# VHH binders against Vitellogenin-6 (vit-6), part 11

Target 1, 176 residues: Vitellogenin-6 (vit-6), of Caenorhabditis elegans (p18948r1340to1515)
Amino acid sequence: ANCVVKSTKINTFDQVAYRNQFTPCYSVLAKDCGSEKSEPRFVVLMKKINEKKEWKNVKVVYGENEIEMYKTEEGLICRVNGEEIEYQPESEIEKKQYNIIWLNKNTLKFDSDDVTVQFDGVNARIHLSALYRNQQCGLCGHYDNEKETEFYDAENQENTIPKFAKSYLYKDSKCN
Short names: E, the ipSAE of ESMFold2; O, the ipSAE of ESMFold2 at other seeds; V2, 0.75 times the mean of E and O plus 0.25 times the DockQ between their complexes.

## First folded at step 3 (VHH)

Design d4 (from e9 with M102F V103T Q104R; framework vhh_etentamig_d1; at its last look DockQ between E and O 0.48; V2 from the best seeds 0.00; counts 0 for: pae O 5.1 > 2, unsure alone 64.4 < 65)
Fold by ESMFold2, look of step 5:
Structure d4 (fold): chain B 176 residues (1-176), chain A 125 residues (1-125)
Amino acid sequence: as target 1 above (176 residues)
Amino acid sequence: EVQLLESGGGLVQPGGSLRLSCAASGFTFSEYYMSWVRQAPGKGPEWVSGISTSGGSTYYADSVKGRFTISRDNSKNTLYLQMNSLRAEDTAVYYCARGITFTRGSRSYNYFDPRGQGTLVTVSS
């Protein structure tokens, strides 16, 4: 299943389309909501860079790692745990949890067994493993093959689309 | 749908040569970096070589540098790997893939998601 996220339109994992406006504050696109522990296995976040541009910041929290992908005037940037990733092919493959794949200069893919995020600086495509059926939440829906519960909020209560979207804003000191 | 069809494998003696091809369809080939990845019997996948969209930049694993040459023909949507001075260690199924990977982490798993069946290269006396 894919969730397609464009600047004003989201098509969820359960193929429900709706309009959404991103802000300079992070929103949760997809999140492991099935973990008994308080720390999800993955979280995928998106925000606008600023009010004027349709450029986006995508953040993937995956295990102990924080991956940021965003567009600048100089091009598409990827940071892992705050460190910018140099474009350098790996020659040997061992002991890894995820891959960062440059499809070209303007398109990155974060790839893992759990979640795949393809991002071009403006739009994202998110793929979830079938293992996360009934275990995911966010603006990409609940991945439960059930359209009636698609807009339950982060506290699992049914809401209108605007209240549903606000419930998935990522809380931090500058955004509420 | 993205399709990558590998061909050109076979049985060769040590020191021999082969040329692999990868026919691409279902996407704009000229806009993607491309790679060759191989998987030896009983081993995990190994990235072999990569090439930029235009073909102006090429990249090689240390184990094949100087012996293998990657190229592409964007007018034919085809990726190539010229393999010279083949060794027994080069025996593997070879796959082409979109993109050039950069990896982080410490868990083991397969790095690539092959789209084709690959092409078998066997180097044996």
Scores: ipSAE 0.150, ipTM 0.617, lowest interface PAE 4.6, mean pLDDT 79
Fold by ESMFold2 at other seeds, look of step 5:
Structure d4 (fold): chain B 176 residues (1-176), chain A 125 residues (1-125)
Amino acid sequence: as target 1 above (176 residues)
Amino acid sequence: EVQLLESGGGLVQPGGSLRLSCAASGFTFSEYYMSWVRQAPGKGPEWVSGISTSGGSTYYADSVKGRFTISRDNSKNTLYLQMNSLRAEDTAVYYCARGITFTRGSRSYNYFDPRGQGTLVTVSS
C-alpha cells in the first residue's frame, strides 16, 4: 500500500503508473477524503522548490500540525509549525500523534498511525493504513483496488491524466 | 517487511554489565541511523542512545552517558548496546528502532512504535 512519487512519475496505491510534472505550487499527493471536506485528518502536499530544480518541498498537515520537509544546498530541513528541527537528545519518549525521524543524513520520515511519508529531498514514498481503503484521494489515486477509477478528479469525475493532475493543485495566495 | 529482534537481556546485580543485540532484516541496515529505546514498568518510553549509519557518530541520553556504549556491525546487520555500571533505574524492556529523532532546542517527546518484543533487563540484588 505504497505510493511512490518521483520527479516525473507517480506509482499509485493501486499500482497505476503515470507521468506528472510538479510545479512550484503544491499538489495534493494524498488526503483523507473520508471526512467532511473541511476536516481531513491528514493532507500530504508536494511542490518543486522552483521551476529549474528537481528538489521538492513536502508538507504534511496532520491535525493542527504543519510539517515541512525540503532540500537545500545545506542539506535536508524539517520545520514543525514553522520551527526548524535540530538534534536535541531527549531522555524520555511519550506516545504522541506522530513522529519525525531522520532515517539517515539525506532521508526524513513523518510517521503516524494514519500515514507515513518518507522523503529524500526529491522523491517521496507514502504509506497508508488499511483504514483508508476507499477513503483516500489525491495524485496517489483512490486506494480502492480498482485501476479503472484511478484518474477520477477531486470531484470524482473521470478525466484525462492532465485534468486529473490539475484538479489536485492546492490553491493558496501565491498559486491562484 | 522490516524486522528487528532484540536479545541479550537478563537479571544482573547493580554495578554489573550486559550487552544487548538487535538483529535487523527486511531493509538495507547500513543506510539507516539506529536507536535504542527503553520502557520501565509503569513509565513511558525513554530514548537511550542513537548511532549514525557508519557508526562514526553516537548519541546518548544524559542518564546513560559514560556507562552505555552503542555500536553496530553493518556486515552482520546488527546493532549493539554495551551497558556497564548498571543501576536499578536501568530496569526496563529495551527495544531497537530505525532512525534518530531530532527536535528544536526545547524538550520534546518522540513517538515510538516498537517492532519487536524487546529484551528485558532487570537490575536487582
Scores: ipSAE 0.083, ipTM 0.575, lowest interface PAE 5.1, mean pLDDT 79
Fold by ESMFold2-Fast, scan of step 3:
Structure d4 (fold): chain B 176 residues (1-176), chain A 125 residues (1-125)
Amino acid sequence: as target 1 above (176 residues)
Amino acid sequence: EVQLLESGGGLVQPGGSLRLSCAASGFTFSEYYMSWVRQAPGKGPEWVSGISTSGGSTYYADSVKGRFTISRDNSKNTLYLQMNSLRAEDTAVYYCARGITFTRGSRSYNYFDPRGQGTLVTVSS
């Protein structure tokens, strides 16, 4: 299934809808939580980047690669490992770790075997491989076909929505 | 429920012409960049051509520049590829795809998503 983020409304992988006020701190939307002894294969993060507008920044950490997509006054920007990506058509498509696809000037798709993220600067749609059933955690829920577990926090404990959302805040130097 | 249906493939002699069509449904066609991608027997996929949402900008792989023309009709939700001066090396299954793939460095997958079922083009005497 898909997790859909429309402005402040999140519809999880198990089709539970709720509202979350995004902040200037990254929140974990989706993460590989399968193996306790392995580093996650992917982490999808989102934060709000404008006080009055629901403009977002989405960061996808995939293996050793970091893809950042964010809204500006002039449109959507994409950075890969710190380098801004401009349009440069490729004549050959080879299977690598992932692909970046521009659907139009304001909509971008990160595509991989594990996770797909479509982002327009405000809204996101996340799709996970079926291999991540019961191995996903974050604001997009647990992908376990059970609505009752959607509000388990980062410690896998049931919580109210505000406490649940706070448990997935990612600390960085720009946040209080 | 995005669907892309390619047609127009067939057998053609070297130097001949062929026009491919892609009928799109399940999304607002006029809001998306579109591409043609081909896969020759025993080879990996090759991006062929791309077109902007309005059709005002077009892009071509070096191997087809000057021979192929991409166009679209947003009123009919249809993408086209006019192929002229066909060569044996153009033999491939041709796929319609939503979006244009680009990156700096190696960051590519074999297939666009979504992609259609394809139409076979064979260039042979």
Scores: ipSAE 0.126, ipTM 0.589, lowest interface PAE 5.6, mean pLDDT 77
ESMFold2 (binder alone), look of step 5: mean pLDDT 79; pTM 0.799

Design d6 (from e9 with M102Y V103I Q104K G105P R107G N110T; framework vhh_etentamig_d1)
Fold by ESMFold2-Fast, scan of step 3:
Structure d6 (fold): chain B 176 residues (1-176), chain A 125 residues (1-125)
Amino acid sequence: as target 1 above (176 residues)
Amino acid sequence: EVQLLESGGGLVQPGGSLRLSCAASGFTFSEYYMSWVRQAPGKGPEWVSGISTSGGSTYYADSVKGRFTISRDNSKNTLYLQMNSLRAEDTAVYYCARGITYIKPSGSYTYFDPRGQGTLVTVSS
């Protein structure tokens, strides 16, 4: 299934719904938690970027690449490895590990074989390959087809919702 | 469920014209950017043209600019590609797709997932 984030409401991969108040610190929505010996293939992060509005910044770390999508007054902005992307129509579709696709002027899609993230500046839809069943962790739940395990924290312990949400907060010196 | 069905291809002489259609269903067509992508025999996929949701902005690959015209009819959920001054090198299977790509290549896969069978255009005398 999909994990859907509608403003503050999260409907997890196992279809459990709850609310999470996003902050200026990144929270882990979805992450490859399969093997401890390997680095995660992907991490999807989200933070709130406007106090009065539910505007968000979504960051996708995919292999060695960092893709950032966020809302501004003029629309969505996309950055790859810190550099803002200019529209350059290409005559040849070249080999890529992923694509970033504009679905319309207000909606972007990150697409890969592992994870798809659709984002409109406030809301996100995340789809995972079936390869990640029982290997996913984060606010989007465990993706194990069992509803009882949705609130396990980063140390794989069951918690209340506030403690569960805090366990997936990305610690960054900028947000303290 | 999203469906895209291409039609209008065929055999045509060099210098001729052809109009392709893509019938869309299963989604709100008017809310999506649309593209045409082609794949010639022995070549990888090539993006051909793109169009904004309203049809107010259009984009073309250098190889087709000035010869091809993309358009859409949101009331009929249909995308079109008018192809004029056709050349042998335009021979390909043509596919329609949602969205327009804005990222520079990073180099391990070509992401092209054709939603339909495509429509074959052969330019030959």
Scores: ipSAE 0.035, ipTM 0.474, lowest interface PAE 7.2, mean pLDDT 76

Design d7 (from e9 with I100V M102I G105P R107G S108R N110T P114Y; framework vhh_etentamig_d1)
Fold by ESMFold2-Fast, scan of step 3:
Structure d7 (fold): chain B 176 residues (1-176), chain A 125 residues (1-125)
Amino acid sequence: as target 1 above (176 residues)
Amino acid sequence: EVQLLESGGGLVQPGGSLRLSCAASGFTFSEYYMSWVRQAPGKGPEWVSGISTSGGSTYYADSVKGRFTISRDNSKNTLYLQMNSLRAEDTAVYYCARGVTIVQPSGRYTYFDYRGQGTLVTVSS
């Protein structure tokens, strides 16, 4: 029911486990890949940000909003549409399209009706609405309740794990 | 499968004391900010107190500050609320809550993603 990333181990929505070496390039963990490939409702991305440690940066694009969560020596940092957000223990509750939640000083949660992402700076847990069955793509698998189709690449073709993983890698001048 | 089980409520006279406990299971207790929330009949929930993951920081509503003390024992997965100098207006069902701070484009908000069954505290002569 969840995709879980533990350092380099990914346990997909269809309960298949494999290893992926994260790089300084963003990799797509989960994405709204509807049949018509219209504007995606969400995209969850992850990259490695420290050569010696398994520290990560997670980016959630949700509609018109961009949320970035990443680890530093001082702790976890969150930015929402470019604005840095700090931990605060109390205020009035107000629900909108999504919520950014500090579970503690070392854990952040992005919560919406479509996707939930919990992140601690190294590890992530992603939950999708059941409405995304057969509409999800990325390293977290093709949410189709069938293990034998898990290794489809970005072109929706079944491949071996190494080739599959490369198809979800975004390359740019800073990481390639 | 998050479970929060409150205990320690009961009837007490004004000026008395009670200690509430909350046994947590189904999650890594030591990784979460925890809160106590109360709800009097016919009113919405009121946040009472919160505690950081280590117990190093504690926070209180103005209505209880100086009278209540929140604490936690991470080795026992248990949250506590020591309630002193109780008043009639403290009468409510008290809930252990996994409380977090929400930040949205419109501002900062307190969010409770889980709370227990509650324990009734009645302050009456």
Scores: ipSAE 0.000, ipTM 0.106, lowest interface PAE 19.5, mean pLDDT 73

Design d8 (from e9, 14 letters changed; framework vhh_6fv0_2)
Fold by ESMFold2-Fast, scan of step 3:
Structure d8 (fold): chain B 176 residues (1-176), chain A 125 residues (1-125)
Amino acid sequence: as target 1 above (176 residues)
Amino acid sequence: QVQLQESGGGLVQPGGSLRLSCAASGFTFSEYYMYWVRQAPEKGLEWVSTISTSGGSTYYKDSVKGRFTVSRDNAKNTLYLQMNSLKPEDAAQYYCARGITMVQGSRSYNYFDPRGQGTQVTVSS
């Protein structure tokens, strides 16, 4: 099943649609929230770059590798562990456990057995392996084939959509 | 692989008591906040209670405060919910869930991932 992010609208893995205002801070779209105390197998993050346009930066942390995709006026830039990958028409750069595929100069695909992320600089489509049913967390929902319910401040408050979205917002020293 | 097995539900009269258990495996139980959540027929999932890793902090939905008590036995990897003075409104399928707490500045957010089949609580007659 697919989670689709179209500008500010998110349609989750369970086909629940809602709006999220992306900020210059990374938000978790999808993450391995599996059962063992180990680093997540993957984390997919998204942030806004440009206030006038819904230009985005998508970061995929996959095992020990960090893949960053973001829009520029000349098209998409892709970096793997800090190194820029050149556009190659319909090229595929194979790595152990994942592939980076340029569908064209304006569309990139990160492909693995766990998660696939297709990104055009503004919009993203995320496909998750069925193995992650009931083990996924983030703005793309829980992938549990049910209407999802989330609680923040579990002491006394039920989530609303804005509070749910805020719970997946990451802040760092470069975030404004 | 996370496994959660709920038990202890059943039929009880209004004002009665039940004790639910949740046996956990596949993760380090003592390192997670644990949750009880419930779902009544034709309603959404509803948070009931939270317990911290040590059991030192507990939190409850307002409607169950004073009637329900959550506890845990980390040596046995088991979570419990003691339910007293049960009301018809408490009838639901009860699930235990592993908790994830996200900290953002001075605020903490709790969410949960229910993975068991649940145990049914019926309050009638």
Scores: ipSAE 0.000, ipTM 0.103, lowest interface PAE 18.4, mean pLDDT 72

Design d9 (from e9, 18 letters changed; framework vhh_8fcz_2; at its last look DockQ between E and O 0.48; V2 from the best seeds 0.00; counts 0 for: pae O 15.7 > 2, unsure alone 64.9 < 65)
Fold by ESMFold2 at other seeds, look of step 4:
Structure d9 (fold): chain B 176 residues (1-176), chain A 125 residues (1-125)
Amino acid sequence: as target 1 above (176 residues)
Amino acid sequence: QVQLVESGGGLVQPGGSLRLSCAASGFTFSEYYMNWVRQPPGKGLEWVSGISTSGGSTTYADSVEGRFTIIRDNDKKMVYLQMTSLKTEDTAVYYCARGITMVRGSRSYNYFDPEGQGTQVTVSS
């Protein structure tokens, strides 16, 4: 299943569509909510970066790594743990626990066995493996084949769409 | 729906030639770097060749340089691999893939995500 995140519209893993307005604070699109450990295996976050344009930042937290992708006037930028990464062709194919893939200079793909995120600076497409059925939460829903529980908040309580969306704002020192 | 359809493979003798084709649809083809990768029998994927969005820059694995030529046609949304002087070690399933660079931490390298069924090339006496 895919979750499709456009500028103001989200189509969840369970094929429920709704409108959402991104802010300059990160919102959780999808995360591992089923781990018995305290840390999720992945978290996918998105925020707005420009009021006049539909540009977004996507951050993927995967294990000990933070991958940030965002649009600028000079193009799409990727940072890994704060260090900017440029497109550079290599001669060999290697599979690792995760990959960052430039589909072109304006489209990036984060790929892993758990989650795949494709991003073009404005819109995102998120794919989860079936492993996360019933174990995912976020603005992309719960991936449980149940549309009636799609808008349960981060504390797993049923809410209206605005309250559901606010519950997935990522709290940090600049957005609390 | 993104589709990459490979064709043109076959059985050929050592020293022979083949031209592989890849028909693309479902994405803005001219904005993507394109590559050929291959999977020899019982082995993993091996990068063969890549071509820039305009076709102005081409790259090749050491094992095929001078023998293979990658070509693209953005009007027809096609990528080709012209293979000459074929060797038995060129036997593989060949896939085209959208151009990608793998990064983990601060290291960068290529990762290719084949999306088609591939085309079998067999070089045998």
Scores: ipSAE 0.000, ipTM 0.217, lowest interface PAE 15.7, mean pLDDT 77
Fold by ESMFold2-Fast, scan of step 3:
Structure d9 (fold): chain B 176 residues (1-176), chain A 125 residues (1-125)
Amino acid sequence: as target 1 above (176 residues)
Amino acid sequence: QVQLVESGGGLVQPGGSLRLSCAASGFTFSEYYMNWVRQPPGKGLEWVSGISTSGGSTTYADSVEGRFTIIRDNDKKMVYLQMTSLKTEDTAVYYCARGITMVRGSRSYNYFDPEGQGTQVTVSS
């Protein structure tokens, strides 16, 4: 299944549509929430990076790697573990279990067994492996084929949409 | 020693089919994302298709979507490219490649460093 973020509209893995006002703080879109004893295999986060435009920054934490994709006036930028990827005839960055590819001049894709994230600087499409049915949490919903469980918050409590969205917001010094 | 050995190329008429193979050795194949890339005569490298470590996710360039299928067999340490409805524009040397390094620049959006000799595909009437 796919979760689609178009500007401020989110259509979850279980096909529930709602609006979310992205802020300069990261929000969790999708996360491996399978076990408290195990570290999550992936986390996908999104924040707004421009006051007047719906320009976004998407961060994918995959195992020990951090991939960041974001919009600028000159186009999309990608960083892997803090390093911007530019023309490099010799690559010292090894992408073993995942792939980062330009699908075209305006679209980046992160691809792996667990999660796929397609991003154009404003909009994102997220696909999860079927192994994450009933193991997913975040703004993209619960991925359980039941619409009534879609608004579980970070504490696994069912909530109204505004309270649900706030439960997945990371608040830190950079967004205050 | 790391080796990637491509095979299965040849001469085929437009509309025909070919199956390319890539045999990998010298590394833990099942831990690497794998790709097919091609180089047409007189042009730069072009990414064609990719497959995740288990084979659970595949992705394709717009130019080959619906015509090519990428498959892997981790037990045999092989990656394949099944090509159908071949066009003259598919004429190129085809390489398999481990992972990728994304490129943001004037030469290419995607960077690949071919490790094998490749296999020649020629589509001609």
Scores: ipSAE 0.573, ipTM 0.814, lowest interface PAE 1.4, mean pLDDT 79
Fold by ESMFold2, look of step 4:
Structure d9 (fold): chain B 176 residues (1-176), chain A 125 residues (1-125)
Amino acid sequence: as target 1 above (176 residues)
Amino acid sequence: QVQLVESGGGLVQPGGSLRLSCAASGFTFSEYYMNWVRQPPGKGLEWVSGISTSGGSTTYADSVEGRFTIIRDNDKKMVYLQMTSLKTEDTAVYYCARGITMVRGSRSYNYFDPEGQGTQVTVSS
């Protein structure tokens, strides 16, 4: 399943389209919601970099790793655990729990067995393994093949679209 | 739909030459960095070479530098690998792949995203 997040439009995993305006505070696009007693296996977050541009910052939390992708005046940047990533040749490639590739100078891909995120600095495409049917939540919906429940909030209550979107804001030190 | 079709492999003697081709369709080829990657028998994937979107920058694994040349033609949507001075350890299935390998400092995040079936290169006496 795919969730397509364009500048102001989201098409969910269950093919429900709606408009959403991102803020400089992170919103949860998709996360592992399958266990009440453990940390999510992944969280995909997005925020607007500032109010004047359509540029976004995407953060993927995957296990112990934090991957940030964002556009600047100098191009698209990727950081892994705070370190900026540049292309350099290597003699051997090894399959990992996740991988990061440039598809072109302005498009990055985070790839794992659980979630794939493709991002160009403005728009994102998120693909989930079928294992997450009924086990994911976020602005990308619930992946449950139910269109009428797409706007249940983080506390699983039916809401209007603005209230639904607000329920998935992620609190951090700048957004408390 | 994205398609990458590799060709040009075969059986060669050590010291021989081959030219591999990769025909691309279903995506904006000129906007992608392209790579060759290989899979030796019974082993995982190895990165071989990469080329920038314009073709102005090329990179090679240490094991093939000086012997292999990567070339692209954006008008024909083709990427090539000219291989010379082939060795038995070059035996593998070769794939072309979109994207690039990322390295930062002493760490490596090496990875490729092949879409094709590959082409077999066998170097044997």
Scores: ipSAE 0.000, ipTM 0.259, lowest interface PAE 14.0, mean pLDDT 76
ESMFold2 (binder alone), look of step 4: mean pLDDT 81; pTM 0.820

